VHH binders against q9ulm0r997to1333. Designs and how they scored, part 26

Target 1, 337 residues: q9ulm0r997to1333
Amino acid sequence: FSIPVHFTNGTYHVVGFDGSSTVDEFLQRLNQEIGMRKPSHSGFALFTDDPSGRDLEHCLQGSVKICDAISKWEQAMKELHPGKSEGGTRVVKLMYKNRLYFRSQVKGETDRERLLLASQTSREIVAGRFPINKELALEMAALMAQVEYGDLEKPALPGPGGTSPAKAQHLLQQVLDRFHPRRYRHGAPAEQLRHLADMLTTKWATLQGCSPPECIRIYLTVARKWPFFGAKLFAAQPAQLSSKENALVWIAVNEDGVSILDHNTMQVHITYPYSSVTTFGGCRDDFMLVIRSIPDKSSGKSHIEKLIFRMAAPKIAEATFIMASYMNHCTTTVNPP
Below, E stands for the ipSAE of ESMFold2; O stands for the ipSAE of OpenDDE; V2 stands for 0.75 times the mean of E and O plus 0.25 times the DockQ between their complexes.

## First folded at step 6 (VHH)

Design p23H (framework vhh_4orz_3)
Fold by ESMFold2-Fast, scan of step 6:
Structure p23H (fold): chain B 337 residues (1-337), chain A 119 residues (1-119)
Amino acid sequence: as target 1 above (337 residues)
Amino acid sequence: EVQLVESGGGLVQAGGSLRLFCAASGFTFSRYAMAWLRQAPGKRREWVALIYHEGSTYYADSVKDRFTISRDNAKNTVSLQMNSLKPEDTAIYFCAKGWYSTSRYFDYWGQGTQVTVSS
């Protein structure tokens, strides 16, 4: 058997497997063929798309057989959409993307890993889950344009190899749609969008001769300046605040712990190291964190704080599993004597 | 570790010239924008000159046509040639590394070198 595995940059690679192949064996073949380290070193994992078509993804465990995962997806698709399943309009989509990020993984990182991390980061920037100002956003979009399309081509002649003004304008719009924050373009007048395209052209032109690996290294150098680079961000509302106030936050999960960020500015409010987290997970359709604070210096008493957040049900499960994975890594790390 | 070390500062009379040097290490110099910033006593640090990875240069209005920024990628150095100096140019001059190749934002700067222009 064979099946395509899709990547964050829009490309795919076809991987062979047999009826007994586990996810671990499947990924060993994939990683060898595309030039990536094993998942424990790269932090990448294999996901199936959601049969319901919602923005949900299911991480596949290493011990599971690929054939079983495909069969489970097909059964779920049939049960959820019986008419569509009979029509054969959709097939399972396998996706390979970063799940866990550790600063230590940079040592030994491959060019393929960097490309896919940069592409994934670009998706977060477009979606508004990464703090970036207007000028830097255009510069980051220009770097990705150079990676994807190479040197900016000017229309020199109307003949072969020339680009029409309409085609050039369409390409610039495609670049902005793929690599530039949606919020800076939403509701913008046509004149402002043309100005952004002109600014993009100027910045892209300065990258002439820069190779894709060079642009990717520059991109990640910039992106990694944010302390929460690689963190998984979950939109949440503190339950103790009234819905009338519409107070949203980001819950950021990474190797350092769980952090609460301002939803608009993405500035950190507080970070809870995993050593201070006593309990976490789903609690009556909410996400719960139970934090043990350091003893009060005046009384010597430890304080237990229970934090409840309203969050989409699939995101509660995702946040819980990601936190458990980071905590497990911290407790199983072997320190030399 | 990223290091930027400035040199070439000193005392000069108005109308004179100085050349500042910055030796960079700990990163792939040729891939990053480099800049010179200055800070006069009691004022905020302000940018003076910027050079992109490919050699494009930009200057603050106050120094345009008097200062020239250049880079030597083989030696990992960035230089600032300062001509027709004015008392208002008196400041500590800092070498700065851009976040990337065409960045106008900086993440590292050196300890600075003093430039004093007498009337």
Scores: ipSAE 0.000, ipTM 0.179, lowest interface PAE 15.7, mean pLDDT 83

Design p23I (framework vhh_4orz_3; at its last look DockQ between E and O 0.01; V2 from the best seeds 0.00; counts 0 for: pae O 2.05 > 2, placed apart)
Fold by ESMFold2, look of step 7:
Structure p23I (fold): chain B 337 residues (1-337), chain A 119 residues (1-119)
Amino acid sequence: as target 1 above (337 residues)
Amino acid sequence: EVQLVESGGGLVQAGGSLRLFCAASGFTFSRYAMAWLRQAPGKRREWVALIYIEGSTYYADSVKDRFTISRDNAKNTVSLQMNSLKPEDTAIYFCAKGWYSTSRYFDYWGQGTQVTVSS
């Protein structure tokens, strides 16, 4: 058996397996073949798409057999679309993405890891899950354009065709669509989009001769200035009675703990280290965190704070699993003081 | 160990043809993109042709419609058919292994084979 494993930059690698292959064994083979470090260092994991076609990815646990995961996906697909031909519908899509980000492991990153981390971050920037101002957004898009297409004046490989004026404008539009925040172009008039493409051209031209590894290092240096680089962000609504505008927050899960961010500015309101999280979990669309503060001097007892958030049940499951993974990682390591 | 051995280079007059061959070993050949690169005297190394595992091919503008890349996964070989050769095609030609199945980045290449096109 073999199956393609897709990456966030639109490329893939085909990996062989047999009926006994677990996700752990499959990932070991994948990592060896594409030059990635093991998951305890890289934090990368294997995901499937959702059988219903929703924008939802399912992390595969290491002990699961690949064939069982594929069969489960296929069965769910059949139950959602009865009466369709078995061969006339979608096939499962395997994705390889960073799931856990470890700051201590940055020093040992391979060029291949950096490429995939930058690509994944670029998708988060486009989707609006990464704070970036308009000026910097163009600089970041230009870096990815240089990585993907090479020097502005020369077609990069693989390339679709020539460099006619119509194709040049088409390429600039492709770059904006792929690498520039969607929200900054939503509803924009043609004149504004042309101006944006002209500004992109200026930024991209300054990168002539910059190699992909150099561009990626610059990209990550800039992106990592945000303290929540590598965090998984979940939109959530606090259950407290609030008349405040938008009511949404971001719950950011990273190696340090769980943080609540302002939904609009993405500035951190508060961070709860894992040592203060006594329990967490969900029921239907309610996600609960129970936080224990430091002991009160007057009583010697800790305060308990219960935080309740509304979010979709699949997102609660994802957040819970990621939190548990980070907590397990911290427990299994002996950190120096 | 990954090994790539190019052959088929030589001297040819302008307008002529050559076929380059690359024998690959030390990796699962059918899982990786393969390419031909070239380096002319005093020039930067440049890509010439690229082939993905599913058979998609891509060519530099300078060789499009004259060169054809192909692969034989049963024999672990990559070929480059070069037609209508020009003196500008004079270079050392390298067979290269991609990072993965559809990669445009390469991590290994051979010692190369010299192609010289006389005017």
Scores: ipSAE 0.537, ipTM 0.836, lowest interface PAE 2.0, mean pLDDT 87
Fold by ESMFold2-Fast, scan of step 6:
Structure p23I (fold): chain B 337 residues (1-337), chain A 119 residues (1-119)
Amino acid sequence: as target 1 above (337 residues)
Amino acid sequence: EVQLVESGGGLVQAGGSLRLFCAASGFTFSRYAMAWLRQAPGKRREWVALIYIEGSTYYADSVKDRFTISRDNAKNTVSLQMNSLKPEDTAIYFCAKGWYSTSRYFDYWGQGTQVTVSS
């Protein structure tokens, strides 16, 4: 058998497997063929798309057989759409992307890892899950434009093979759609969009002659300045006594712990190291986090605080499993040989 | 609109000195690295000197110990003091604004000021 594995940059790679192939064996083949390190080093994992059509991602565990994962997805599709025999059967989509990020593993990164990590970061920027001002947004978009399209084409002389103004504007619009935050363009009039395209052109032109690996290295150097680079962010609403307020936050999960960020600015309010987390996970359709604070020196008592967040059910499961994975990894790596 | 206006160029004898000035407007000057680049006839534009927002300075090997870059954030100016000038320093000198995210790339520069060093 063979199946395409889709990457964060919109490309795919076809991987062979048989009825007995596990996810670990499948990933070993994939990683060898595309130049990736093993998952424990790269932090990349294989996911299936959501049979229900929601924005749910299912991470495949290493011991699971690929055939079993596909069958389970197909069964879930039939159960969710039991009377739907109209048209063809939807096919499972395998996706390969970063799940866990470790700063200690940066020095060993491959060019392929950097490309896919940068592409994933770009998707987070577009979706509004990365702090970026208007100026930085144009610079990051220009770097990705250079990676994907090469040097900005000079205005062509009038003729059959020349680049028309309409084609140039279409390309700039594609770059903005793929690599620039949607919020800075949402509801914008045509004049403002043209101005953004002009500013993008100015930035992109400065990159003439820069290679894709060079642009990717600069992109990641810039992106990693944010302390929560590589963190997984979950929109959440703290439990409130009054419905007068609709305060949203980001729950950021990374190797350092669980952090609460301001929803708009993405500035950190508080970070809870995993050593302070006593209990976490789903609780009565909410996400629960129980922390033990450092004992007050004057009182001599540690304070236990229970935090409750309203989150989409699929995101509660995702946050819980990612936290467990980070905690497990930290425990394993601390033990000496 | 970002504007960079260079001045102070001219003709000077080898071993002489010149001071170049750049007046910047249209952006928050104190938040960007500034640089001087030069381009000799028939040659590529080359980087000469760089000054970061905190005042750290860097120079191309060809001008090290002869040129000094400085900035005045109150006046939105960057200057290049050029000492012990050589005929090979003859070029058009451009003031450049760094990107917000990195000092590796420059997105705006002025029309330049001509520096001619006679032997």
Scores: ipSAE 0.499, ipTM 0.795, lowest interface PAE 1.9, mean pLDDT 87
Fold by OpenDDE, look of step 7:
Structure p23I (fold): chain B 337 residues (1-337), chain A 119 residues (1-119)
Amino acid sequence: as target 1 above (337 residues)
Amino acid sequence: EVQLVESGGGLVQAGGSLRLFCAASGFTFSRYAMAWLRQAPGKRREWVALIYIEGSTYYADSVKDRFTISRDNAKNTVSLQMNSLKPEDTAIYFCAKGWYSTSRYFDYWGQGTQVTVSS
């Protein structure tokens, strides 16, 4: 058997497997074929799309058989779409993405790894899960455009080989759609979008001759300035807030711990290191964190704080698993054999 | 490896002048915009002057008409002439490399050179 694995840059690689192949074995093969580092270094994992078509991804566990995962997905698909012939034609999509990010592993990144990280970051930017202003957003979009499409072609002088103005405009719109934050484009009048395209053209044109690796280097250098680069962000509503203040926050999960960010500015409110986290996971329909405060030197009494967040159930699960993964990683590194 | 080494900083009296230098290596100097940034104690880093590859220059309002940025592509150097210095100009000054030829963003900067202007 073979199945395409989709990458964050829109490309894919077909990987062979048999009925006994585990996700770990599958990933090992994939990594060998495409020249990626081991998952323990790269933090990349295999995901499936959601059978419901919702914008959810499910991380595959290493010990699970690929065939079983596919079968499970197919069964779920059938259950969700009983009797609809169209439900039968949808095939599971495997995705290869970064799940865990470790700053210490930056050294040794391959060009492909960098490319995929940049692409993944770009998706986060587009989705509004990255703090970026309009100006920087445009710059970042131009870099990705250069990576994906190369040098911006000059509008062909009216000659047989020139790209039609319409084609050029279409390309610019595609670039904006792919690489520019949606939040800045939503509801914008046509004139503003045109202006945005013009600005993109100007920025993109300045990157003439810049190689993809160089563009990616620049891109990641900038992106990594954000302390939560590589973190997974979850939209959450604190339960303690009076019914009147629908204040959303971001829960950011990374190697340092769990951080609460302002939803609008993404500024850090507070960070809880994993050492302070005593309990975490789903509690009824909510996400719960139990935090132990540092004992007051004077009283010796540690204060336990319970934090409750409203989150979607799949996101609660994802947050829980990723936290557990980081915690396990930290424990393994502290206990050198 | 990209390297930017600043020099020329020091102590100067208000109204005095300094000239900062930056030696660049590890990249094709002539292809990138260059800038000077500064960071005062307790303040955020801010851009001071920018020079594109074609020679266009831009200045922060606070230093306009007092500072002059220049580049020498043959020597891979960028300079900042600072005149009429004020105590408010006290900061660590950084030489910075632009992303590209006309970029307003920077990906590398040096260790900086201290400029202290005494009243």
Scores: ipSAE 0.178, ipTM 0.654, lowest interface PAE 2.0, mean pLDDT 91
ESMFold2 (binder alone), look of step 7: mean pLDDT 87; pTM 0.884

Design p23P (framework vhh_4orz_3)
Fold by ESMFold2-Fast, scan of step 6:
Structure p23P (fold): chain B 337 residues (1-337), chain A 119 residues (1-119)
Amino acid sequence: as target 1 above (337 residues)
Amino acid sequence: EVQLVESGGGLVQAGGSLRLFCAASGFTFSRYAMAWLRQAPGKRREWVALIYPEGSTYYADSVKDRFTISRDNAKNTVSLQMNSLKPEDTAIYFCAKGWYSTSRYFDYWGQGTQVTVSS
């Protein structure tokens, strides 16, 4: 048997498996073939897409058999779409992407890991889950254009190696759609979009001769300046917030703990280290965090705070699972005996 | 580096058939999905057919049961067999490499080959 595994950069790799292959064994083969480190070092994991077509992706546990995961997905598809299988029905999509990010593992990163991290970061930038201004957004889009397409081909250049004006316009639009924040283009008039494409062309041209690994290293150096690089962000509404206040925040989950960020600026309001988190997870269809403050030196008193957030149900499960994984990593890594 | 070269286009009467070919080079062909897209005069480019490395195929509703996509990994070629052609199939047909999410994004495509179906 074989199945394609899809990556964040739009490419995929076909991996062989048999009826007994576990996710762990499958990933060992994949990682060896594409130049990735083991999951405990890289933080990458295998996901299946949601049969219902929502954005939710399901992380596969290492002990699960690939054949069982495929069968469960196909069964879910039949239950959601009980008619004839139809030629156009989707097949299961296996996706390989970063789940946990560890700063201690940066020195050991492979070129493949860096490429996939940069591509994943680009998707977060496009979706509005990464703080980026208009100038930097064009520079980052240009870097990814250089990685994916190489040196900018001049429009109407005669001979082989030149790009027709029509194809150049389609390429620039593809670059913007794939690598540039949607919010800076939403509702923009045609003239503004043409100006944006012209600015992109100027930035991309400055990268002539830059190799894909070089562009990726620059990209990640810039992106890692944000303290929440690699964090998973969940849009949430604090339940205890008054009707007079702004309703939305980001809940950011990373190796340092769980943080609350301003929804517009992505500036941190507060960070709760995992050592302060007593309880977390779903509570009456909301996401709950129970925080214990460390006792003051002059006082033996500890404070317990219960935070409730309204979040989409699938995102509650995702946030809970990721928090548990980071906490498990911390206890394994920092075990004192 | 990556090159896609289409051939096989031409003029055909309604109800007729054509077979399009795409010669690919500059990448490990057997590892990537291949697709055919088309663009009719004055319209946006639209996806027509897609084939995965393992042979799974998908078609746009407008061409389902009339078109068949296939690939030859030994020759690095992808083909589109077009049967029961209609005037509305008139378009420039492009060979494309890659597949991204459910959006049918492609990272490379050829210059295209013209297909004209007369009434």
Scores: ipSAE 0.000, ipTM 0.112, lowest interface PAE 20.3, mean pLDDT 81

Design p23R (framework vhh_4orz_3)
Fold by ESMFold2-Fast, scan of step 6:
Structure p23R (fold): chain B 337 residues (1-337), chain A 119 residues (1-119)
Amino acid sequence: as target 1 above (337 residues)
Amino acid sequence: EVQLVESGGGLVQAGGSLRLFCAASGFTFSRYAMAWLRQAPGKRREWVALIYREGSTYYADSVKDRFTISRDNAKNTVSLQMNSLKPEDTAIYFCAKGWYSTSRYFDYWGQGTQVTVSS
């Protein structure tokens, strides 16, 4: 059998497998074919899309058989459409992306890993899960434009040897849609969108002659300046504030622990190292964190704090599993956090 | 709108000195790296000197130990002190504003000021 695996940059690679192949064996074949390190070093994992189409992704465990994962997805699709034949219009989509990020593994990164990390970071920027001002956003968009489209083609005289202004504007809009934060463009007047396109043009023109690997290295050097680079961010509403203020926060999960960030500025409010997390996961319809402080040196007393957050149910499961994975890795590292 | 205006260029004999100035406006000057680039007749534009927002400086090998870049954040100016000038330094000199994210690229520069070094 064979199936395409889709990447964060919009490309795919077809991978062969048999009826007994596990996810671990499937990934070993994929990683060898595309130049990736093993999952324990790269932090990349295989995901299936949600049969309901709600933009939810499910991480596949290594011991699971690929055929079983496909069958489970097809059964879920059949249950959503009980009157339809199994030859319906949708098929399972396999996606390969970074799940866990370890700073200690940066020096061993392959060019393929860097490309896919940069593309994934770009998707986070577009979605609003990365702290970025308007100028940085244009610079990051220009770097990705250079990677995907090469040197900016300037408008020439109209005719057989020239590029049309309409084609240039369409390309700039495509770049903004793919690589620039949606929030800066949502509901914007046509004049503001043209101004953004002009600023993008200025930044992109600066990159003439820059190679894709060079642009990717610059992109990641810039992105990694944020201490939460590689963290998974979950929009959440603290239960203690929800009745009156309806305040949002980000819950950021990475190798250092679980952090609470200001929703607008993405500045850190507090970080809880995993050693202080006693219990975590779903609690009824909410996400729960139980934190134990270190014992007071003078009194020897510690206290327990229970934090409750309103969060979308699929995101509760995702946050829980990622936290568990980071905690499990802490016991096998040379220098635990 | 970003504006960069160079001044101080002119004709000078080999071994002489010139000081170039750049007046910047339209952005928060203290937050950006600033650079001087030059373009000699028939050649591509090349960077000459760079000053980071925190004050650290870098120079092209061809001008090292002869040129000094400095900045005045209170006046929004960057300057280039050019000593021991050679005929090979003849070029149009451009003041440039760096990107927010990186000092490898510059997005705005002025019209330039001509420096001519005679033998």
Scores: ipSAE 0.378, ipTM 0.753, lowest interface PAE 2.7, mean pLDDT 86

Design p23T (framework vhh_4orz_3)
Fold by ESMFold2-Fast, scan of step 6:
Parts: C-alpha cells; structure tokens; sequence
Structure p23T (fold): chain B 337 residues (1-337), chain A 119 residues (1-119)
C-alpha cells in the first residue's frame, strides 16, 4: 500500500506501508526518506484531517496501525454522512506537522525540519496566531516568496522584456494570500492592497541572490525572537468574568507550561509552569485548569485556584492532549538530554 | 498638495551633457521612490531611471552608463545627470513620485522639462 503525506509547504511525499505497519514504523520510513530526525528530537507528528470538514486535526499515536487509523477516519465519515453508504468520495488526508517544540533540539535541526517549521510558522502568521506588524509581515512574506519562487523575475519596473503587469500582480496577490496575515488584508481598500503589493515587491527585490536555506535561516531567526515560538494557541474566554461577556484570551501551550496571553496584543498576562498544574482538561462544556500556588510562608500551606475557560469543544480536546504530552515529556525526563 | 517641479532642460549638442532637477513638496520625500520618465514626439511615455529610498538605482537599457539618477533627502530633490547625449534622447522629461519606498508604480508627475539634442 502507499499513501501521500502532506507537508506544511503544500508539497507531499508518498510512503509505502503494509497491513501491519504502525504509525511509529511509518514515521521511521518517512523520516529516513525526507531527512527528518526521530519524533522525540524533531517534535513532528502525523495527523489526519477533519472528517467533518472543520479546522480540526487529530494526532496519531505511535502504537496505532496506519490501516486502523484510515479505517477509523472512514467510519467517522460514514457517521457524518449516513445517507451515503457507498458514495463517500473524500479520502483521508495525512499531514506531517510540528506538534511539540523543544529549544534544546534546535542545534540538531535538519534543513528539512527548518523548512517545514518556517512553513508552519507562516501558516500561523496568516491565521493571526503570531504577533507581527504589517511591515515585518511583508518582510517575512518576501522571505517565503524567495524560497518558493526564487529571485523576483524582473526589477519592479515596466520595460522591454519585463513580465506582464497582470501576471506580476497575480503572483504578488498569491504570495500575500499564502504568506501574509489575513487580518491586514480583509476588507482593505484597493489602494491599501496595491501599497502592500508594492511593498512586497520592494522587500522581495532586496533578497536577490539569497538561497532558500539562507532565507529560511533568517525567517526562523526572526520568528524565534518571540518567546512563544512553537507554542499552540487556543482562543478562549474566561468563564467567571463579570459584565465582560466578549473578553477573549489566548491559551498558549509550550514546553514551559500553559500561558494566558492578551487576545489583541499577544502580550503575556501570566505563565503557569507544569509543576504548578494539578489538573486540566474538559469540565462539562468548558476547559479547566487547576493551579497549585507555592506554599504560604506563614502557614506552610499551598493554595489551589480553579480556572474555567469557554472554548470550542474540538479545541478543548486538542489543548488537553498537547498539555498531557508536554507534561509527560517533563515527568519522564527528570534528567534532560 | 503634492507638487513636483522639473528644471534644467534645454538645447544641447550631441555628445554634450545636461543635469535635470526635480523639487518635491507636499509629502515626506525620504519615504518614496522617485523616477524620471520621458516622452518623445509621437511615442508613449517611457521610464528612464528609478531611485529607491535606500539608494538602489535602475536604468533603461537605452540610457545605461550614460545617465545617473541621484537624490538629496535634505533638499527634497531628485536629479538626473545626462552624459553623452544623442539626438534620440530628445524628449520631454518628467519627474515622478512612487506609491511607496520602492514602487514600480507612480501616482504623481510634474509638468515636464524639454530636452532637445541637436546633431
């Protein structure tokens, strides 16, 4: 058997497997073929797409058989479309993405890991889960354009032998759609969009002669300046708010713990180390965190605080699973590698 | 209001030199690309030289190695030094403001200055 595995940069690789192949064995083969390190070092994992068509991805556990994962996805599709017993035309999509990010593993990164991390970061930037201003975002988009398309075909000038204006404008629009934050372009006047395309042309032209590995190195150097680089962000609303029904936050999950960020600025409000997290997960229809404070110096007793957040049900499961994975990593590695 | 005023045009013999000036006002000059375009009788307007905010310059093949564009942000002036002039350089020369720092598109032009090169 064989199946394509899709990457964050829009490419794919076809991987062979048999009826007994586990996810771990499948990933070992994939990683060897594309130049990736083991999952414990790279933090990359295999996911299935959402059978319901919503923006949800499901991580596959290493001990599960590939054939079983495919069958489970197909059964979920049948349950969502009970009237089409034989008519389901949609096929499972396997995706390969960074799931856990560890700063200690940066020195050992491969070129393929860096490319896929940069591509994934670009998707987070487009989706609005990365703090970036409009101008820096254009510089980041230009770096990705250089990686994907090479040198800008012609200087940004009309003249003999130049690219047609319509074709050039279409390419610039494609680059912005792929690599620039949607929020800065949604509902924008035509004049503002033209200025963004013009600025992109400027930034891209300055990268003439830069190789893809060099552009990726610059991209990641800039992106890693954010302390929450590699974190998973979940939109949430504190459930115990008085008179502030529309107040939102980001819950950021990474190797350091779980953090609460301002929804608009993405500035950190508070970080809870995993050592302080007593309990977490779904509680009725909400996401719950139970935090243990450091002992009171006077009484020698710890205080427990219960935090409740309104969050979409699929995101509650995702946040719970990724927190469990980071906590398990911390508890099983008492001596860091 | 944005205003671009060209000067320095005139009559010159083939092989001679001229320097064109453009005085800009009504916008933050240092933030915009500036260009020189020209239009010969019966021809479409064509670009000649472009200077970006960081100093990068670009030239049409027909004028490369003969013309030099420069800018003075302190004086809000862009200049075009034209050497080894040829009769085919005869045209009205226009100063243009880019949409942004390195724009290939122009949103404002001056009235132009006539350059005539005789044999």
Amino acid sequence: as target 1 above (337 residues)
Amino acid sequence: EVQLVESGGGLVQAGGSLRLFCAASGFTFSRYAMAWLRQAPGKRREWVALIYTEGSTYYADSVKDRFTISRDNAKNTVSLQMNSLKPEDTAIYFCAKGWYSTSRYFDYWGQGTQVTVSS
Scores: ipSAE 0.000, ipTM 0.100, lowest interface PAE 19.1, mean pLDDT 82

Design p23W (framework vhh_4orz_3)
Fold by ESMFold2-Fast, scan of step 6:
Structure p23W (fold): chain B 337 residues (1-337), chain A 119 residues (1-119)
Amino acid sequence: as target 1 above (337 residues)
Amino acid sequence: EVQLVESGGGLVQAGGSLRLFCAASGFTFSRYAMAWLRQAPGKRREWVALIYWEGSTYYADSVKDRFTISRDNAKNTVSLQMNSLKPEDTAIYFCAKGWYSTSRYFDYWGQGTQVTVSS
């Protein structure tokens, strides 16, 4: 059998498997074929889309058989669409993306890992889960345009050949839609959007002759300046605040711990190292963290604090599993000389 | 609108000196790397000197020890002091603004100022 695996840059790779192939065996074959390191080093994982379209993508565990995962997804689709024949039903989509990010593994990155990580970062920039000013946003979009489309083509002159002005504007709009933050374009008048496209053109033109690997390395060098690069961000509302003080926050999960960020500025309010996290996970409709502080020298007593956040149930499960994975990685890599 | 305006070019004899100035406007000057590039008759544009926002400087091998790039963030000005000029230094000299994220690329140039070095 064979099935396409879809990547964050919009491309796919077809992978062969048999009736007994596990996710681990499938990933070993995929990683070998596309030039990726093993999951414990790269942090990449395989996901299936939700048959109902209502839930988050589901991470596939290594011991699960690929055939079983596909059959389970197809059965769920049949139950959602009873009596539907072939041709009117969606097919399962396998997705490959970064789940865990490790700073210690950066020097061992492959070109494929860098490309897919940059593409995923671009998706986060577009969605507003990455702090970026207007000028940096245009430069990042131009770098990705050079990677994806190559050198900027000149607009058509009257005569044979060249690119029409309409086609050029369509391409620039496609680049902005794929690689530029939606918030900087939402509700913008046509004149502002034309100016933005002109600025993008200027930036993209400067990249004439630059190779895709060169653009990707620069992109990641810039993106990694943010201390929360690679973190998974969850929109949450602290349940312990009064009604009029209900402030939306980001919960950022990475190898350093769990951090609370200002929702608008993405500036850190506080970071809780995993060593300080006593208990964590879902409790009904809430996400709960129990934090233990270091004993005060004057009092000699440690303080325990319970933090409760309102989050969608699927997001609570994802945050909980990612925290557990980072904690387990930290524990297994602590090896004294 | 970003504007870069060069001045200080002219005719000078071999062994002489010139100081070029670049007046910048339309952006937060102190946040960007600035560069000088030159284009000799019939040749491609080549990089000459670079100054980072923090003050670090870099020079092409052909001009090192003879040219000095400097900046004045209070006046939004970049300068290029050119000493021991040679006929090979004859070119149009351009001031360039680096990208916000990186000094590897330049997005704006001035119109240039002509430097002619006689034998």
Scores: ipSAE 0.431, ipTM 0.777, lowest interface PAE 2.2, mean pLDDT 86

